# VH-VL binders against q0atu2, part 381

Target 1, 119 residues: q0atu2
Amino acid sequence: MLDKKARIRTSREYRNVFEKGKRLSGRFLIIYYVENALDNNRFGFITNKKIGMAVIRNRIKRQLRAIVREYQGQVKNKHDIVLVARAGIGKSSFEGMEKDYIAIMKKAGLFARNANKID
Below, E stands for the ipSAE of ESMFold2; O stands for the ipSAE of OpenDDE; V2 stands for 0.75 times the mean of E and O plus 0.25 times the DockQ between their complexes.

## First folded at step 17 (VH-VL)

Design yk24 (framework fv_ivicentamab_arm2; at its last look DockQ between E and O 0.75; V2 from the best seeds 0.79)
Fold by OpenDDE, look of step 18:
Structure yk24 (fold): chain C 119 residues (1-119), chain A 119 residues (1-119), chain B 110 residues (1-110)
Amino acid sequence: as target 1 above (119 residues)
Amino acid sequence: EVQLVESGGGLVQPGGSLRLSCAASGFTVSSNYMNWVRQAPGKGLEWVSIIYRRGSTEYADWAKGRFTISRDNSKNTLYLQMNSLRAEDTAVYYCAREGSSTWYYFDYWGQGTLVTVSS
Amino acid sequence: AYDMTQSPSTLSASVGDRVTITCQASQSIDSWLAWYQQKPGKAPKLLIHDASSLESGVPSRFKGSGSGTEFTLTISSLQPDDFATYYCQQWDEYSGEAYTFGGGTKVEIK
């Protein structure tokens, strides 16, 4: 589980990301990202009903948190990042989600290009 | 220097099986997303399968159940096991790598190996 | 899977001509599109990724543009080495056919 300080928790925090942040769409994920005034990154996760049943949504959310946690140290600091799961993610593999996450994060310039773990 | 060299193609009867190999050099297969793409004679390109870095696989719907993508890390080689082959499977089969900076695109291709399915 | 309609299927042109190839996706793919060049008996070669990013070594006369559902590959001044078949390629959010190629455009000598 992500540390509480690494999580977007309030509606106001989410709204700020959506209103002021940049948007980038991947295959399974849409990310909204904006710089924050903190020394750490915060992540938010959105899974809606179009993904599937609650069991599926919860599974996807857990998997996304796991992915974010694994690569957390490689993300440029001082960002609020919201991950929105797209409809097709329900049938995706964990590695598929991971690939998409890394791809869009790289495209967003939030990862180092030559990080061994993600290259 | 990155190189991909396919082998194993040839003539096979309908219902037969064939295993293609793709020997990689200049990079590590297990550290990359590797794909098979085929091209029927005089036709376009068609994606077949992908193997992820952690070993998960994904297939085109038409390939599921008949084709299996795998790799041997010790040999740095990618494989495609093809079973229950049909005439419509006749094609040049390419192995293709997704680049770390070009994920979801194929930056390196082998020269392909021809598979001919005919009675 | 998202359908990719590439046009024209064949294009006759002369050296020095401006050539335009188009790809249309059935649904928005944002900027996740690539262009490949393939010569007879050879593997495809990646030219452009992310709709407009040139691969290293690709001449500047090649230009990719577009987003959403409409994309174009433009060769500003066709060179002898450019006669080939070109393919667009995308991935979509649906499993089963994650990677889809256009039907191809053969650029031949007029």
Scores: ipSAE 0.775, ipTM 0.919, lowest interface PAE 0.7, mean pLDDT 93
Fold by ESMFold2-Fast, scan of step 17:
Structure yk24 (fold): chain C 119 residues (1-119), chain A 119 residues (1-119), chain B 110 residues (1-110)
Amino acid sequence: as target 1 above (119 residues)
Amino acid sequence: EVQLVESGGGLVQPGGSLRLSCAASGFTVSSNYMNWVRQAPGKGLEWVSIIYRRGSTEYADWAKGRFTISRDNSKNTLYLQMNSLRAEDTAVYYCAREGSSTWYYFDYWGQGTLVTVSS
Amino acid sequence: AYDMTQSPSTLSASVGDRVTITCQASQSIDSWLAWYQQKPGKAPKLLIHDASSLESGVPSRFKGSGSGTEFTLTISSLQPDDFATYYCQQWDEYSGEAYTFGGGTKVEIK
């Protein structure tokens, strides 16, 4: 679970990221991201009905939060980042989502150079 | 020095089976995303399968149920088990490592091993 | 599913020529496109990844450009070593087609 202070909470805060942020799509995820004036990062998560039923969407949100939490320490500070799941994510493995998250964060310049540590 | 060396190709009759090997040196296969890509004589490149770092797998739709990607970490070797082979499976099979900066591209390829399916 | 159209399928060129190869994706892939060179009887070799990032050891005469749905590979001054077949490659969001390649462009001596 992500800490409450690390979560984007309101529709207004989401709209700010969409309106002012940069966009980068990966295979299963789209991120919108903007530097904030806070002392921490905040994350938002969006799934839609194209992905599948509520049970699938809820599983994906839970897994994405777990991925974000695992790699939280490698994200450049002071950013608001919204993850939007693409339709194909419903058929992805956990590793497919994890790989895509790391790839897009590196490509966006939001990750440290060596951002993945798996034994 | 990074090297990938394929073996196991040869002539096989339709309906037969073959196991391809890809011996890796200079890096660890379990720390990378590994793929098989094939090329029919005089034709273009066609993706076959991927194995993720934690062992998840994906396959081309036409390969599902017939081909199995695997690895042996103790031997640092990638495998492709091919069953129920058809004439249209005739191709040079390459093992390929994904580039670690952002993934989704192949930075090293083996030299390929030819599989010929013919009566 | 995402489709990739590569053109031309063949082109004839002379040493010193500027050569341009194009790939069109049916859906936006932002900048997730790689270019490979393949010589007869050899494995493909990575030239460019992420549309424009030149791989270490690849000559600077190779340049990748583009984003979204249209991408180009340019060879600014063709050398004898550059006569080969070139392929572009993208991901697809659907599991059964995780990676797709363009049809290839064979660069032949005029």
Scores: ipSAE 0.841, ipTM 0.921, lowest interface PAE 0.6, mean pLDDT 91
Fold by ESMFold2, look of step 18:
Structure yk24 (fold): chain C 119 residues (1-119), chain A 119 residues (1-119), chain B 110 residues (1-110)
Amino acid sequence: as target 1 above (119 residues)
Amino acid sequence: EVQLVESGGGLVQPGGSLRLSCAASGFTVSSNYMNWVRQAPGKGLEWVSIIYRRGSTEYADWAKGRFTISRDNSKNTLYLQMNSLRAEDTAVYYCAREGSSTWYYFDYWGQGTLVTVSS
Amino acid sequence: AYDMTQSPSTLSASVGDRVTITCQASQSIDSWLAWYQQKPGKAPKLLIHDASSLESGVPSRFKGSGSGTEFTLTISSLQPDDFATYYCQQWDEYSGEAYTFGGGTKVEIK
């Protein structure tokens, strides 16, 4: 992602989120999220071969990073958040992914109080 | 006050075409996720198509290539162009809005317009 | 594609009865489940979203519950206005069927 400190980078960091975090499934995405001890958020992205070939997986990851980057200013601080792309995402539109991200982040309570103004 | 009013239904022969309209008031069509849902006589509800806020679309597999969802923002109106109609397309067609607070659910529906395909 | 199994298809009940309707999803949908009420000749009306959240103006005798794959709609004391057909609805992960509905439950006067 753009800012190095806003990225989940190590296997241990990912494992911590999966083991200790809450899980919420949306239509195209699953998020895992846990409070961290930092003053900022960190994001991780997982796409696997079930989605499609490498070109498709790279496109999906790039689109998810762009979505997260656009809305990161509205996310409540101090969270590690991993986005796991579901198999059906390979044929989704950018708008479908964006809708799902906003919906699951609202349902998880991860957007700030005035998050209605992003939508 | 939110209102959705469908029109353009009627009797058509197999292979024919029909264009349905859904006039919206009390909200802006292009700011919302808009759907068509149909119901054959005496049967359940079946999703047809969605148009996203910026114009991306999805269709039920059986509708792809025959039906086209669109909108005219200057008229605040949603459309469904239906081509190559078959007897199985006989149904009441509803336009429906996804709730602005909670997407993936239909908080407002029009009254429906009946399409009858028969010879 | 995801399937919704709704039961029963029809039930007969009297005013004052407690009524329970069940929907089962073929895969987990977390709590992404809506319930609609539909009266003859009219459009569906959203009653409950997010499995258990009542829409504004919906009487508190309606209660939605469940998560994952099994969901229920309960009417604690049936009123004359509640004789209708009820549908559940979910999203589908795969392109070509964004939303799927249960087959419906007609609640009719005994």
Scores: ipSAE 0.827, ipTM 0.920, lowest interface PAE 0.6, mean pLDDT 91
ESMFold2 (binder alone), look of step 18: mean pLDDT 89; pTM 0.920

Design yk25 (framework fv_ivicentamab_arm2; at its last look DockQ between E and O 0.73; V2 from the best seeds 0.81)
Fold by ESMFold2-Fast, scan of step 17:
Structure yk25 (fold): chain C 119 residues (1-119), chain A 119 residues (1-119), chain B 110 residues (1-110)
Amino acid sequence: as target 1 above (119 residues)
Amino acid sequence: EVQLVESGGGLVQPGGSLRLSCAASGFTVSSNYMNWVRQAPGKGLEWVSIIYRRGSTEYADWAKGRFTISRDNSKNTLYLQMNSLRAEDTAVYYCAREPSSEWYYFDYWGQGTLVTVSS
Amino acid sequence: AYDMTQSPSTLSASVGDRVTITCQASQSIDSWLAWYQQKPGKAPKLLIHDASSLESGVPSRFKGSGSGTEFTLTISSLQPDDFATYYCQQWDEYSGEAYTFGGGTKVEIK
């Protein structure tokens, strides 16, 4: 589970990331990201109807939160990051999502050079 | 020095089976995303399959149910088991690795092994 | 499903020429595009990844550019070793198509 401090919660906070942030697409994920004035990172997650039924969207959101939790120690501090799942993610394996997340974060310059598990 | 050496190609009748091997040296296959890519005589490159670091797999739609990608970590070897072969499967088959820390491209390829499916 | 159009299919050139090959993706792939060189009877060789990052050992006359949907490979001064077929490559978001290659461009001697 992500700490409440590490979650983007309000529509206003999401809107700020979309309006002021940079955008980068991966195979299964799009991230929007911007530096914040806080001492910590915050993450938001968006899964839309193009992915599939609610049961699939809820599974994807749960899996993305697990991936973000696993790699949060490698993320450069003071960023708000929103993950938007693409339609094709519904048929991806967990490893496919994980690979895409790490690839995007490294390409955005948000991850350390060695982007594997922190342990 | 990174090397990939393929073997197992040959002439096979329609409906037959072949297992291709790709022996790796200079790196560990389990630490990389490994792919098979094929090329019909005089034609372009066509992706076949990927095996992820922890063993998840993906296949081209036309390969699903007929082809199986696998690896043997103790032999540092990648495999492609090909069943129910068709004339249109005639191609040079390459194994290709994605780099250890950056992905979605192939930095090393094997020399290729020719599979001919004909009566 | 992401398709990729590579042009031209064939290009005739002389040593010293500047040649340009293009790839157009049907949807934005940001900079997730690689270029490969293939000589007859040989495996493809990586030239450029992430649209513009030159692979170690590849001559500086090769340059990749572009982002989104339109990409180019430029060879600024064609050498004898450069007569080959070139392919671009992208990922695809849909299961069953993980990677897609362009149709190839054969660079022939004039």
Scores: ipSAE 0.842, ipTM 0.925, lowest interface PAE 0.7, mean pLDDT 92
Fold by ESMFold2, look of step 18:
Structure yk25 (fold): chain C 119 residues (1-119), chain A 119 residues (1-119), chain B 110 residues (1-110)
Amino acid sequence: as target 1 above (119 residues)
Amino acid sequence: EVQLVESGGGLVQPGGSLRLSCAASGFTVSSNYMNWVRQAPGKGLEWVSIIYRRGSTEYADWAKGRFTISRDNSKNTLYLQMNSLRAEDTAVYYCAREPSSEWYYFDYWGQGTLVTVSS
Amino acid sequence: AYDMTQSPSTLSASVGDRVTITCQASQSIDSWLAWYQQKPGKAPKLLIHDASSLESGVPSRFKGSGSGTEFTLTISSLQPDDFATYYCQQWDEYSGEAYTFGGGTKVEIK
């Protein structure tokens, strides 16, 4: 249940992140991220057909949205962030995805300083 | 202060079973990503298994169905149950901590316990 | 599954020499690479994580560099304590080999 204003919606918004943003690859995810001019963060999610059948892809998107929602209060404001699922994510566990998300977000410097939830 | 102490290695016949233990001190096993890594005599390092903070697990393909990683939080101890052992399972087995604040490397290792599988 | 090629497999050197060890990943792993030192009869010891970040207590003569697919560990002015076997390590996208290690580089006294 990500808020509607916290979603990247248009092709132009996605293209801006891919073309101007920084890229960091983790084990199961690739993130692209760029500063925006808003007072909030926006998230986009990309899965492709190579991950698996639609049921699998929908499960992956639901799980990634749940992970992002849980940690969104720790993310530094004013960023557009696109999560691209890698093919191997189809066989991952929820904990594997969560671990990778935390790892790449911390490595990217996108978690707020003194974010206690990260341990 | 962080210590990992493996035990339970020894000689066993092919087809036999053995349970390895790894007693941890200076940190909480269930708050970290705990791994088993093995090293055959004169050979390199080979990852065996991981248990995630909430109990999800992954195994090397060659270990699936034969090996089970587990933990006992009240004893702060990691286990590896090894069944259907073969000569190629002869190795020193290490428990290794993957740190809770950053990931995808092993910051502390136990001394290892030798498992020898022979007729 | 991802593959790691570590070279050389064995290296003879003298105290004071500059030593360089290379690891090559089959696919990009950004900077998610660790280096370990292992002495005979002992467990591996973490030297470097994130390609170039030295662990606490590791001498500054150890330097890691690289990103993407090619990584190096350099030991400037080799010391007697540095004769050991060195391993690199990465993650794999697919779960059946979540981590892989290079084949190792044994650094021996000449």
Scores: ipSAE 0.789, ipTM 0.902, lowest interface PAE 0.8, mean pLDDT 90
Fold by OpenDDE, look of step 18:
Structure yk25 (fold): chain C 119 residues (1-119), chain A 119 residues (1-119), chain B 110 residues (1-110)
Amino acid sequence: as target 1 above (119 residues)
Amino acid sequence: EVQLVESGGGLVQPGGSLRLSCAASGFTVSSNYMNWVRQAPGKGLEWVSIIYRRGSTEYADWAKGRFTISRDNSKNTLYLQMNSLRAEDTAVYYCAREPSSEWYYFDYWGQGTLVTVSS
Amino acid sequence: AYDMTQSPSTLSASVGDRVTITCQASQSIDSWLAWYQQKPGKAPKLLIHDASSLESGVPSRFKGSGSGTEFTLTISSLQPDDFATYYCQQWDEYSGEAYTFGGGTKVEIK
């Protein structure tokens, strides 16, 4: 799991991202991102009941955290990023989620220039 | 030079099976997202299936259970196994590449192979 | 499943004309929209991706615009080589259909 310092944890932190950040939608994910005053990135995850039952939502959240963790070192520093899972993600494959994450992060310009895609 | 060449199309009776091939050159199939898209005579384009880099697959709802997308990495070839074929499956079948993980579009297409399902 | 309505289905134009094709999505897809050109007996050819990014080798007379749910493909001055059928394409957030195409627009000679 992501380190505590790499997680958005408070409602205030989430509100800041939603109010001041940029929004970009992908197939399965919506990301909100804004620069922070830290030396590290922080990630937040939001799933809602539109995705499915709690078991599904928890699975999705776990998978998204895994994806974020995998590519964390390639993301530009000093960003707060909130991932909002869209309704269709409940039936998506892990690779589908990963592909979408990479796509929207690239589109947002959040990956370092020298970042190499693992997949 | 990127090239996709479909083959395997032909005349088949309803309920029959057919396997289409898409030979790729200029890039590695297993390193890309490969799709099948079909087009009934005089009709529009319809997505059929996708295979991800690590092998996950997705299908159109109408294709599930009858169509199987696969690949042979040693041959750099994409396949579409079609079973229980119906008259409405009559179409030109294209293999199409989705570039990297950046965008949800198809940058290279094969010339297509015609599948005719008729008694 | 997402719906994609493309209009018009057919349009007649002359060389030199300005041509506009519209694609309307049932839900917002931001800029995840691609345009293709298809000539009879040929495979589709990518023209534009990300709503407005012109593919390499495509003439500058082709322009894509729009975001959200409304998109347009414009040919500023129609050339003889442009008579073809055009398709828009988007993703679908549901697993039952990863991609959706518009119904197509046939651009024919007036």
Scores: ipSAE 0.889, ipTM 0.945, lowest interface PAE 0.5, mean pLDDT 94
ESMFold2 (binder alone), look of step 18: mean pLDDT 89; pTM 0.926

Design yk26 (framework fv_ivicentamab_arm2)
Fold by ESMFold2-Fast, scan of step 17:
Structure yk26 (fold): chain C 119 residues (1-119), chain A 119 residues (1-119), chain B 110 residues (1-110)
Amino acid sequence: as target 1 above (119 residues)
Amino acid sequence: EVQLVESGGGLVQPGGSLRLSCAASGFTVSSNYMNWVRQAPGKGLEWVSIIYRRGSTEYADWAKGRFTISRDNSKNTLYLQMNSLRAEDTAVYYCAREVSSEWYYFDYWGQGTLVTVSS
Amino acid sequence: AYDMTQSPSTLSASVGDRVTITCQASQSIDSWLAWYQQKPGKAPKLLIHDASSLESGVPSRFKGSGSGTEFTLTISSLQPDDFATYYCQQWDEYSGEAYTFGGGTKVEIK
């Protein structure tokens, strides 16, 4: 679970990220991201019905939050980031989602170090 | 120095089974994403399967149910178990390391092992 | 499933020629495209990743460009070592085709 302060909670906050943010597509995820004026990062999560049934969408949302929490120390501070799941994510493994998250965050320049490089 | 050495290829009859091995040196298989990619004689490259760092797997649709990717971390070796082989499975099979999670490409390849399925 | 169309399938060229190989994705992949070189009897070798990032040790005459759905590999002045088959590669959103390669372009002597 992410702390409440690390979550985007209002429709207005989501709209701000979509309207003013940059967009980057990965294999299973699209991120929208913008610098904020806070002391911390905030994350939002969007899953739609194209992914599958509610059980699948709820699993994916939980797994994405777990991934974001695990790698939060690598994320450059002061950003609002919204993760939008693509339809194909419904058949992905946890590790497939994790790999895609790391790849897109590094490509966006939002990761300060290689969180996935274990010798 | 990174090296990948495939073995286990050979002539097999339709309906038969074969297990390919890929011995890795200079890096740890469990710390990377490992793939099998094949190439029929005179044809292009075709992705077969991936094993993720914690053991999740993904397969080409035509390989599901017939092929199994696995690894032995103590031997630093990747495997591909191939069952119910068909003439169209005739190909050179390469093991390939996927560079760390920030990318979707293959930085090191073995030299390949030829599998011939007689008609 | 994402299609990857690579053209031409073969081209004949002379040393010193400028050659261009094109890959087209059926859906936008931003810049998630790699280029490989394969010589007869050898494994593929990574040349370019992220559409335009040249790998260490790869000569500067190789250049990748493009984004979205159209990508090109250009060799500005073909050398004898460059006669080979070239492949582009992308990811696919759907697991049954996680990585897709183009059909290949054989660059042969004129």
Scores: ipSAE 0.680, ipTM 0.881, lowest interface PAE 1.3, mean pLDDT 89

Design yk27 (framework fv_ivicentamab_arm2)
Fold by ESMFold2-Fast, scan of step 17:
Structure yk27 (fold): chain C 119 residues (1-119), chain A 119 residues (1-119), chain B 110 residues (1-110)
Amino acid sequence: as target 1 above (119 residues)
Amino acid sequence: EVQLVESGGGLVQPGGSLRLSCAASGFTVSSNYMNWVRQAPGKGLEWVSIIYRRGSTEYADWAKGRFTISRDNSKNTLYLQMNSLRAEDTAVYYCAREDSSEWYYFDYWGQGTLVTVSS
Amino acid sequence: AYDMTQSPSTLSASVGDRVTITCQASQSIDSWLAWYQQKPGKAPKLLIHDASSLESGVPSRFKGSGSGTEFTLTISSLQPDDFATYYCQQWDEYSGEAYTFGGGTKVEIK
C-alpha cells in the first residue's frame, strides 16, 4: 500500500538502518530509525515467526502499512524507519497497534505535528 | 480543571451486578484513552480495562466475559458494567485518563468508588 | 515487561532521610515507566513518567532514574508529606493486562 519510493526494499538498506540508526521499543513495536540523504521518508516492516502463522503475519503487515500511511504526513521528512513487530502484536487490536505507533514516533521525536490534534 | 468523579459503588451480593459511572469534566472522554483500575482493601493497584478513542476495548483476563467498559459521549461519562460479581472483586474502582502523549501513563484519576461484594 | 518486581515492600524512615525504591522489569522496557504516590484513602497521583520526567507541581526532591530493566525512585530528603505508598507502572506486551503495576512500597515513619 505504500508507494515504492516510501519503502525500504533491500537487505543492504535494512542493514544500514540497524547499524547506524537509533532504537526505541514500544508495547507492540520496535523502531529503528536514521536520517537519510533522500527527499522523502522510507519505511520497512519486519514480522518474524514468533508472531504466528503466515496469515497472521500478513494481516499485521497490512495493518501496519495502513497505520504508517494514515500518519505519513506527520513524520519528519528524510528518515528511514524500520518497524519490527513484537511477538504480542498478534493479539493486539488495530487501535492498540495504532496507539503504540503514535507513542513511539512521538517519543522518538519523529512526528512533525501532534497526531491527537491536527491543524 | 480536569475532573473525574466515580459513582455507583456499594454493597452487592455474590453473583450480582453493578454499573459504575465516571463523569468527566474539563476534557472530552471520546478523545482520550480511558481506563478502569481497581484496588482491593490494603492491596496494590490492578488494571481492569481500557476503551480506545474509536471504541476498541481490552480487558484483564479475569475480567473478560464479566465486565464491560463503555462510554456515553453525550453525557461525557465512562461506565463499567460488572456482572457475576465475586468476593474477590471487592475493591475501590478508579477511572483514569491517559496522557495525550500516548506514553502509557495515567495523568488524572478519579476519587474512586468502593464496591463491596458480600452477603 | 511481563513482570514488575518492586522493592522493598515496606520501608521505615525518618524525616530528612534519603529513600530509594526499586522496580525491576523482567525484560527491557526502555524508559516506559511511571511512578505514582498514594496516600491512605486517596487516589494515586502521578509523580514521574518516562522514568525520569518529573510532573509539574511535584517537589524536586523526587527523582526517577534508570532504563531498560532497572529503575529507581529517590526521595533526597524525606518530608512528613512523603509518608505514602509508591507504585511503579509499565505496559504489558501480551494479553492479560495492558498495564502492570509494581507491588507497592509503603514508606512509614520510623
Scores: ipSAE 0.796, ipTM 0.904, lowest interface PAE 0.7, mean pLDDT 90

